# Designs tried in a protein design chat: VHH binders against Ubiquitin fusion degradation protein 3 homolog (ufd-3). Part 25

Target 1, 271 residues: Ubiquitin fusion degradation protein 3 homolog (ufd-3), of Caenorhabditis elegans (g5ees6r586to856)
Amino acid sequence: PLVPVPDFYIIGLAGKGEKAIAKLKELNEKQDAFQLNPDQINGLEELFVLPTSSNYSSEVTQSAFEMSLQWPVEHLTPVLDFLRIALTHHSLNSYFCDRERGQELVGRLIAILVSDPADVALKVLVCRCIANAFSHPVGRNLFASTELSTLAPLVVRQVLNEKTVLQMSAATALANWSLALLQQSEQCEQLGPKEDLLRAILNGIESVDSFGYLGEDAIIRLLQALVTVMWGDASVIRLAKNRNIAQIAARLKDAVSNDSGKNIARDIVEM
Below, E stands for the ipSAE of ESMFold2; O stands for the ipSAE of OpenDDE; V2 stands for 0.75 times the mean of E and O plus 0.25 times the DockQ between their complexes.

## First folded at step 12 (VHH; framework vhh_7sr4_2)

Design w6 (from t5 with T106Y; at its last look DockQ between E and O 0.79; V2 from the best seeds 0.63)
Fold by ESMFold2, look of step 12:
Structure w6 (fold): chain B 271 residues (1-271), chain A 120 residues (1-120)
Amino acid sequence: as target 1 above (271 residues)
Amino acid sequence: EVKLVESGGGLVQPGGSLRLSCAASGFTVSDYRMGWYRQTPGKQRDLVADIYSGGSTKYGDSVKGRFTISRDNTKNTVYLQMNSLKPEDTAVYYCAAGEEVLYGKYFDYWGQGTQVTVSS
């Protein structure tokens, strides 16, 4: 079944990444203060070859990211593409999403989204990094309990972009976020976080008259996020009903032909 | 290892139909831009149909309304339903997978191709 979200999504191939590597090497030659050495480049290359289940850990690779994340924003596309993969590895996830480095990483991702860069690739990769951070517990803890009032609305705005790859990347991040909060609430009696994520989503989409321009898979992923954050929680369900979730779900349902999407929209109404 | 394996090509009369399949392994087809492209000798590969991450589709002008691209995540397979075939559709058809907005427009992976011949 698609709801609640059955497991955290991981976005992207852990394949060879030839274009990412070529672009990284090209941009590396333009760096002054933060130029990578050959061992650091080799460490990054390994990330595209390793299985996603690998528990890869390397001080050389850690230092490569610490250096290259300081590159000018217009040079960050290949760096974020490597980081997207790095966050799927337990040890690298734990390293970059810990208390100190995690706050710096989140701040950088927020700054990129706030700047609203013309380069859609940067926004796609930010959303992919966020989504993949949820694949391990340290990343879940960082993103599920921090920056909800700032970061979540920025991600929701990306769902409404005209590029379906950005819609999908952002909606997948929201689906993972919803699952992380659902799992936390089942273990803890803390009130508020699921309601805050639901409010961020609804604030961003409640005024949209028609979702017909969104890709169908992205709509399904957004519906998954909504159902999952509401799942089995009377307080969250009541908040959603007070915010006219039935009308919003109907508009989403009208934009899909797929039975899975229609069924999820009906599940929302019948909660 | 990433592999794309096309099947379903063959000889068909004008006005006929074929369904091409692209079985993928080593990755999930719904996460990527997938496409069908075709090539005649001496020419570059031309767009037939794309399906993007997120589910939107795009078609080449000469096939719009006749061809349909789709994905089946259960079988990890991309299809091309080709209806109302014309002799000008004769080509080798390739399945492709790649990124959508990163590093320019290109495909990282290509299949070996399957021949489609439309002839009396």
Scores: ipSAE 0.414, ipTM 0.710, lowest interface PAE 1.9, mean pLDDT 87
Fold by OpenDDE, look of step 12:
Structure w6 (fold): chain B 271 residues (1-271), chain A 120 residues (1-120)
Amino acid sequence: as target 1 above (271 residues)
Amino acid sequence: EVKLVESGGGLVQPGGSLRLSCAASGFTVSDYRMGWYRQTPGKQRDLVADIYSGGSTKYGDSVKGRFTISRDNTKNTVYLQMNSLKPEDTAVYYCAAGEEVLYGKYFDYWGQGTQVTVSS
């Protein structure tokens, strides 16, 4: 309504997750340690049957994630895909994003993003997990309080990847992040986190000469992230202007054909 | 439940234009790879165009420069603008959806198809 990001984006379910389930089972058979039992597998499968609006909670499902997240990194694709879904449920969001457990999750996600060679699929899923974590208050609080100097630059880097699916996933994460910080600042005036996120974004994109290789939808999400984090905050807006946000916005605008995207870019310049 | 519904097909003269629509439900099209395929009786289904999550597009060689795939996220719909149509473009056109990088490059969901006939 007031800002270009009206609500948190949720990367939800598409179908019954047949491929994810099949892959999970396949990889489970390869595990020497931390192999899931049938109940744990069933607990994970239930995530594809339940609506994202449901408040699904299961100790068996929790244990399944605790076990499977210890798998080799190259086997984590289906695990993270399930986690993406899990994070959209209130109880599971609270479980994974709360306090020490949340910090551990962030650490794991960071480890995947910095892994070399990094699988594009894993990076996509990390970004989707981050995005979906913002679907509930505990996840919002986790990432709002997370060290932005480490994770934020890593997510911004993914926006600039050649794969548009990764661009989109990362930009979506940033958009949700911006919205969370905006809402937080409306409750309690704190300028630091928004400035830090803005700096992270600008540090990553300011040297990009042309954004033509980015998908249009990814650019729009990025623009939404920028305008949202700046929204109504004179200090953040000043910071942006001092970092030549107008020129950056112009380059982003040039790479977008959609009028909605162009309008957001213009709004950024006029702020 | 995931559902894809095509529309916009019909009869057109050579050189004419059609715009196909694919209305998706049960998921957000912007997060997935969307594609158009076409098939004639007795032949395999061929990729015409696809649009990836994020907005990048790819086209078959036979339709490049004439067809445009696009997406309206607000309507959760994918389009195929077909210009300069040729008799060879006659086929049933199918909309498809799937993940891009997670579990292979195959489409998981298909529409019922819409007939496109190009004839004088």
Scores: ipSAE 0.748, ipTM 0.894, lowest interface PAE 0.7, mean pLDDT 93
ESMFold2 (binder alone), look of step 12: mean pLDDT 82; pTM 0.826

## First folded at step 13 (VHH; framework vhh_7sr4_2)

Design x1 (from w4 with G104D; at its last look DockQ between E and O 0.86; V2 from the best seeds 0.70)
Fold by ESMFold2, look of step 13:
Structure x1 (fold): chain B 271 residues (1-271), chain A 120 residues (1-120)
Amino acid sequence: as target 1 above (271 residues)
Amino acid sequence: EVKLVESGGGLVQPGGSLRLSCAASGFTVTDYRMGWYRQTPGKQRDLVADIYSGGSTKYGDSVKGRFTISRDNTKNTVYLQMNSLKPEDTAVYYCAAGEEVLYDKTFDYWGQGTQVTVSS
């Protein structure tokens, strides 16, 4: 079944990443400060060839990110591409998503989205990093428990972008977010965060007249996020109903011809 | 490791139909641009159909209206439904995957291909 979200999605081709490596090297030569040395570049290259199960981490690779994340925002595309892979490795996820470094990472991601860069690739990669951070417990805790009032609304805005790849990347991040919050509430009674994510989504989409311009798969992923955050929780369901979820689900259903999407939209109404 | 495996090719009469499939592993087909390309001996590969991460599609002029690209996310598989086949459609058909908005946007990964022959 598609709902609740059955497992965390991981966004990304885990191959050799020759284009990302070439672009990183090109931009590295343009750095006045924070230029990477060859060992640091080699450490980053390993990320594209190792399986996610390898639990890769090294001090050299950590230092490569510490340096390259300080590059000008217009040069961050390949750095974020390596970071989205790094976050799929348990040890690197734990390193970057810990209490202090995680706060800095979230702040950086917020700053990029707030700046609304013209280069859609930056926004896509921010959403991919967020989505992939949920693949391990430290990242799940970081993103599920911080910045729900700031970061989540910024991600929701990306779902409504004209570029279908951004729609999909953002909706996938929201689906993973919903699953993380669902799992968090199952481990202990915790009220508030699921309601906050639901509010962020509904605030962002309630004024949309028609979702026909969105890709069907992005709509399905957004529906998955809605059902998952509401799953088995009467207070979240009541909040959704008070916020006109039935009308919103109907507009989403109208934009989908696929049976899976229509069924999920009906599930929302019937909850 | 990224892997694309095509199947479903074969011999068919003009006017007939075939369904090609491309099973993907190492990534999720809905996150990337997927495509079908074809190549006849002595020619460059030409576009048959693309499907983008959000589900929108693009077709080569010679197949528009006759071919349909689709995907099944639960099987991580991309399909090419080929109707009203003509002898001109005879080619090796390749599945491809790549980025949509990052870097140079060329396809990075290709399958080994499946032969489609339209004759008789």
Scores: ipSAE 0.462, ipTM 0.745, lowest interface PAE 1.7, mean pLDDT 88
Fold by OpenDDE, look of step 13:
Structure x1 (fold): chain B 271 residues (1-271), chain A 120 residues (1-120)
Amino acid sequence: as target 1 above (271 residues)
Amino acid sequence: EVKLVESGGGLVQPGGSLRLSCAASGFTVTDYRMGWYRQTPGKQRDLVADIYSGGSTKYGDSVKGRFTISRDNTKNTVYLQMNSLKPEDTAVYYCAAGEEVLYDKTFDYWGQGTQVTVSS
């Protein structure tokens, strides 16, 4: 079943990274203060050839990210692409999402999302990083508990962007976010986080008259996020109903031709 | 390992239909731009249809109204439904995958292709 979200989505499995590597090297040549050495570059390149289950980590790779994340925002495209992959590895996930480092990472991602002018590529990669961070417990904890009031609305705004790849990436991040909160609530009683995420989503989409410009897959993923965060929680469901979730779901339903999407929208209304 | 495997090609009469499949592995098709290309010997490879990560689709002018690109996310497969086939549609059809907005925005992965022949 599609609902609740059955498992955390992982964006971009191991594959060809030639373009990312080439871009990284190109931009590295432009760096003055934080230029990577050949060993650091090699450490990053390995991320594209190793399965996510390999749990790759090295001090060299860690240092490479520490340095390259200091690059100008306009140069971060390949860095974030590598980071997206890195976050799927348990050890690297733990390293970058842990405590102070995690907070710094979140801060950097927020900064990118609010940056002007908007770079769609960077925003896509930020959303992919957020999504993939949920692949392991430390990342789940970081994003589920930190800056929800700031980050969640920013991610929701990306869902409504005209670019479907950004819509999909952001919706996927929200779906993973919802699942993380659902799982956490099942382990321990937590008040607030699910409601906060739901409010963030509703605040962002409730004024949208028509979702026809959204890709169907993004809509479906968004619907999954909504259902998942509401799943089995009477309080959250009540909140949603009070915010006219039925009407919102109807508009989402109208924008999808896929039966799966329609079914999820119906489920929302019937909850 | 990323892999694209096409299937469904064959010989069909004019006016007939075929459904091509592209089974993807090593990545999720919803994360990438997926496309179908076709090529005849001695000619350039032409874009037939593409589907973006969010589900939006585009078609070449010559196939609009006749071909439909779609996905089954559960099977991680992209399809090309070809109706009202013409002899001019005869070609090797290739499945492709690539980033939509990153880098040069070209396709990075290609299948081996499947032959489609439309003939009386």
Scores: ipSAE 0.830, ipTM 0.924, lowest interface PAE 0.7, mean pLDDT 93
ESMFold2 (binder alone), look of step 13: mean pLDDT 81; pTM 0.812

Design x2 (from w4 with T30V; at its last look DockQ between E and O 0.76; V2 from the best seeds 0.73)
Fold by OpenDDE, look of step 13:
Structure x2 (fold): chain B 271 residues (1-271), chain A 120 residues (1-120)
Amino acid sequence: as target 1 above (271 residues)
Amino acid sequence: EVKLVESGGGLVQPGGSLRLSCAASGFTVVDYRMGWYRQTPGKQRDLVADIYSGGSTKYGDSVKGRFTISRDNTKNTVYLQMNSLKPEDTAVYYCAAGEEVLYGKTFDYWGQGTQVTVSS
């Protein structure tokens, strides 16, 4: 079943990273203060060769990210692409999402999302990083418990972007976010975060008259996120109803031709 | 390892239909741009249709209204439904995958191709 979200989505490619590697090397040559050495570059390249199910980690790779994340924002595209993959590895996830380092990472990601002019590529990669951070417990804890009031609205705004790849990436991040909060609530009675995420989503989409410009897959992921965060929680469901979730779900349903999407929208109304 | 495997090609009469499949492995198709190309001997490979991450689709002018690209996320497979086939549609059809907005918006992965022949 599609609802609740059955498992955390992982955005990854197993195999070729030639373009990312080439871009990284190109931009590395432009760096003055934070230029990577050959060992650091090699450490990053290995991330594209290893499967996401592996647990790759090295001090060299860690240092490479610490150094390259200091690059100018306009040069971060390949760095974030590598980071997206890195966050799927347990040890690297723990390293970059842990406590102070995690907060620093979130701050950097927020800065990119609010940056002007908007770079769609960077925003896509930020959303992919957020999504993949949920692949392990430390990342789940970081993004599920911190900066929800600031980061969640920013991610929701990306769902409404005209670019479908950004819509999908952001919606995937929200779906993973919802699942993390659902799992946490099953372990401990904390309803606040789910309500906050729901409010962030509704605040962002309630004024949208038509969702026809959204890709169907993005809409389905958004619907999954909504259902998942509401799942089995009377308080959250009541909140959603008070915010006219039925009308919003109807508009989303109208924009989806896929029966799976329509069914999820109906489920929302019937909750 | 990323792999794309095409199937469904064959011989069909003019006006007939075929459905091509592209089974992907090593990544999730919904997150990437997927496309169908076709090529005849001695000619350039041409884009037939593509489907973007999120579900948006585009078609070449010569196939609009006749071909439909779709995706089954559960099977991690992309399809090309070809209706009202014409002799001019005869070609080797290739499945492709790539990033939509990163690194120049090019396809980086290709299948080995499947032959489609439209003849009376």
Scores: ipSAE 0.800, ipTM 0.910, lowest interface PAE 0.7, mean pLDDT 93
Fold by ESMFold2, look of step 13:
Structure x2 (fold): chain B 271 residues (1-271), chain A 120 residues (1-120)
Amino acid sequence: as target 1 above (271 residues)
Amino acid sequence: EVKLVESGGGLVQPGGSLRLSCAASGFTVVDYRMGWYRQTPGKQRDLVADIYSGGSTKYGDSVKGRFTISRDNTKNTVYLQMNSLKPEDTAVYYCAAGEEVLYGKTFDYWGQGTQVTVSS
């Protein structure tokens, strides 16, 4: 079944990343500081051809990210494209999402979303980085326990963008976030973070009169996030009901023709 | 490893129908722009249909109203339903995948193609 979210989604590459590599090299030529050397670029290129199971990491590749993440925000698109793949590798996930480096990473992602860049690609890739960070335990711990009051609302805002690829990337991040918090609560009796994520989602969508402009797949991911964060938790369910979840679910149901989406929306009402 | 495998091509009489399938592995079709393109000998590949992440679609002018692109996310497969086929639809049909908002509009990956022949 689709609910609760059955496993963490990974947003991988379709192909070898040739365009990302070409764009990285182009923008690298424009850097006065933090310019990558050929070995660093080669390390990033290798990342796109290796399987996730290879658990790729190297000090050269780590240093490539440490340098290129300091580029101006308008040049970060290819860097984030490499990073969202890097986060699917256990060792690179553990490296970048540890307590110290992870706080810096989260702060950079927040800063990008707060700046509200005109380039939709930056926002898509931030959401993909967040989504893929949940693929491994260190990333789950970082994002599930950090910055819910700041980062989560920024991601929820992206679900309402007119570009359906951003809607999908953001909703996928929220679905993974919901699963991470559900799994964390199964280890501990109570934490409060599920209520915080639910509030962030509801605050962002409660005023929307019609979800008809959202892509159907993004609506399904958003519904998955809602059911998953509420799953088996009476206090979270009560919070949702106090926030008029039945009316919100009905509006989401009206925007899908797919039976799976309609069934998930009904599950919310019946909880 | 990323793969796109087309199937469902063949010989059909004018006015007939075919359904092409593109099975994807190594990535999820829901996250990407997916498309069908066709090529006749000596010509460039022509757009047949695109489906974007989130489900919106675009069609080539010569196939509007006759062809429908769709996606089954549970099978990780993209389809092209071709109705009212004409001899000018004869071509090799390619499945493609790519980004929508990154690095331009060209596709990143192509399948090997499947032949469609419309002839009496």
Scores: ipSAE 0.654, ipTM 0.832, lowest interface PAE 1.4, mean pLDDT 89
ESMFold2 (binder alone), look of step 13: mean pLDDT 81; pTM 0.812
ESMFold2, look of step 14: ipSAE 0.651; ipTM 0.849
ESMFold2 (binder alone), look of step 14: mean pLDDT 81; pTM 0.814
OpenDDE, look of step 14: ipSAE 0.800; ipTM 0.907

Design x3 (from w4 with T28D; at its last look DockQ between E and O 0.74; V2 from the best seeds 0.67)
Fold by OpenDDE, look of step 13:
Structure x3 (fold): chain B 271 residues (1-271), chain A 120 residues (1-120)
Amino acid sequence: as target 1 above (271 residues)
Amino acid sequence: EVKLVESGGGLVQPGGSLRLSCAASGFDVTDYRMGWYRQTPGKQRDLVADIYSGGSTKYGDSVKGRFTISRDNTKNTVYLQMNSLKPEDTAVYYCAAGEEVLYGKTFDYWGQGTQVTVSS
């Protein structure tokens, strides 16, 4: 079943990173203060060779990210692409999402999302990093405990962007986020985070008159996120109902031709 | 490992229909650009249809209104529904996948291809 979200989505292509590697090397040549050495570059390249289910980590790779994440924002595209993959590895996930480092990472991601002018590529990568961070417990904890009041609305705004790739990336992040919060609530009686995420989503989409410009897959992921965060929680469901979730779901339903999407929207109304 | 496997090709009469399938493994097709190309011997490979991450679609001019590209997320499969087939549609059809926003609009992965022959 599509709902609740059955498992965390992992965004990645296994086996090829030639373009990312080439771009990384190109931009590395432009760096003065934080230029990577050949060993660091090699450490990063290995991330595209190994499957996401592996547990790759090295001090060299860690240092490579520490250095390259300090690059100018306009040069971060390949770095974040590598980071997206890195976050799917347990050890690297733990390293980058742990405590102070995690907070620093979140801060950097927020900064990118609020940056002007808008860079669609960077925003896509931020959303993909957030999505992939949920692949392991430390990342789940980081983003579940992070200031939902700041980051969640920013991610929701990306869902409404005109670019479907950004819509999908952001919706995937929200879906994973919802699942993480659902799992946590099953372990502890804290409903606050789920309510906060739901509010963030509703605040962002409730004023949208028509979702016809959204890709169907993005809509489906958004619907999954909504259902998942509401799943089994009377309080969260009540909150959603009070915010006219039925009407919102109807508009989403109208924008989807796929029966799966329509069914999820119906489920929302029936909850 | 990323793999694309096409199926559904064959011989069909003019005016007939075929449905091609591209089964993908190693990644989620919803997160990337998927495309169908076709090629005849001695000619360049031409874009038939694309489906982008999120679900937007584009079609070559020659197939607009006749072909439909779609995805089944549960099966991680991309389809090309081909209706009102013409002899000119005869070609080897290839499925392709690639990133669409970061490094240009090129495909990085290709299937083996499936032959479509439209003949009376």
Scores: ipSAE 0.808, ipTM 0.916, lowest interface PAE 0.6, mean pLDDT 93
Fold by ESMFold2, look of step 13:
Structure x3 (fold): chain B 271 residues (1-271), chain A 120 residues (1-120)
Amino acid sequence: as target 1 above (271 residues)
Amino acid sequence: EVKLVESGGGLVQPGGSLRLSCAASGFDVTDYRMGWYRQTPGKQRDLVADIYSGGSTKYGDSVKGRFTISRDNTKNTVYLQMNSLKPEDTAVYYCAAGEEVLYGKTFDYWGQGTQVTVSS
């Protein structure tokens, strides 16, 4: 079944990495203060050749990210692409998503989304980094708490973008976010984070007249996020009903032709 | 580990139909661009059909209206339904996966190919 989200999604297609590596080297030559040395570049290259489930870490690779994340925003595309992969490795996820480094990273990602760059690739990679951060516990803690009021609305805005790959990347981040909060609530009582995520989603989409311009798979992923954050939780379900979830689900259902999407939309109404 | 495995090729008479399958592992087909390409010896691979993240599709001019690309996301599989086959459709058909907005639009992963032969 698609709901609740059964496992955290990982956006892990690395390809051969030749284009990303070439772009990194090109942009590295343009750096004045934060130029990477050959060992640091090799450390980043290793991430593209390893299986996405590998638990890779090295101090030189850590330092490469610490340097290259300081590059101007217009040069960050290959850096974020390597980071997306790094966050799928337990040790690197734990390193970059710890309390101090993680807050700096989150602030950087927020700044990129706030700036609303014309280069859609930057926004896609930010959403992919967020999605993949949920693959490990330290990343879940970083991205699921303390930044809901700032980061979640920015990600929801990306779901409504005209570019379907951004819609999908953002909706996947929201689906993982919903699962992380569902799992957290099953382990302890916590004041309101599922309600806060649901409110962020509904605030962003409640005024949309028709979802017909969204890709069908992105709609399904958004429906997965909604059902998952509500799953088995009477207070969250009550909040959704008070926010007219049935009409929102109907508009989402109208934009989907396949049975999986229609069934998930029906599940929302029947909760 | 990323892997693409094609199946369903074979010999068919003109006017007939075939359905090709591409089973993907190591990634979710809904997050990336997937495609079918074909190649005759001595020529570049030609676009047959693409399906993009989010589900939109694009077709080569010579197959539009006759071929349909689709996905079964529960099986992580992409299909090519080929109807009204012509001798000109004879080729090796390849499944491919790649990025949509990063570093250009070329594909990073390819299957081994499956032969389709339409007898004249």
Scores: ipSAE 0.488, ipTM 0.755, lowest interface PAE 1.8, mean pLDDT 87
ESMFold2 (binder alone), look of step 13: mean pLDDT 81; pTM 0.812

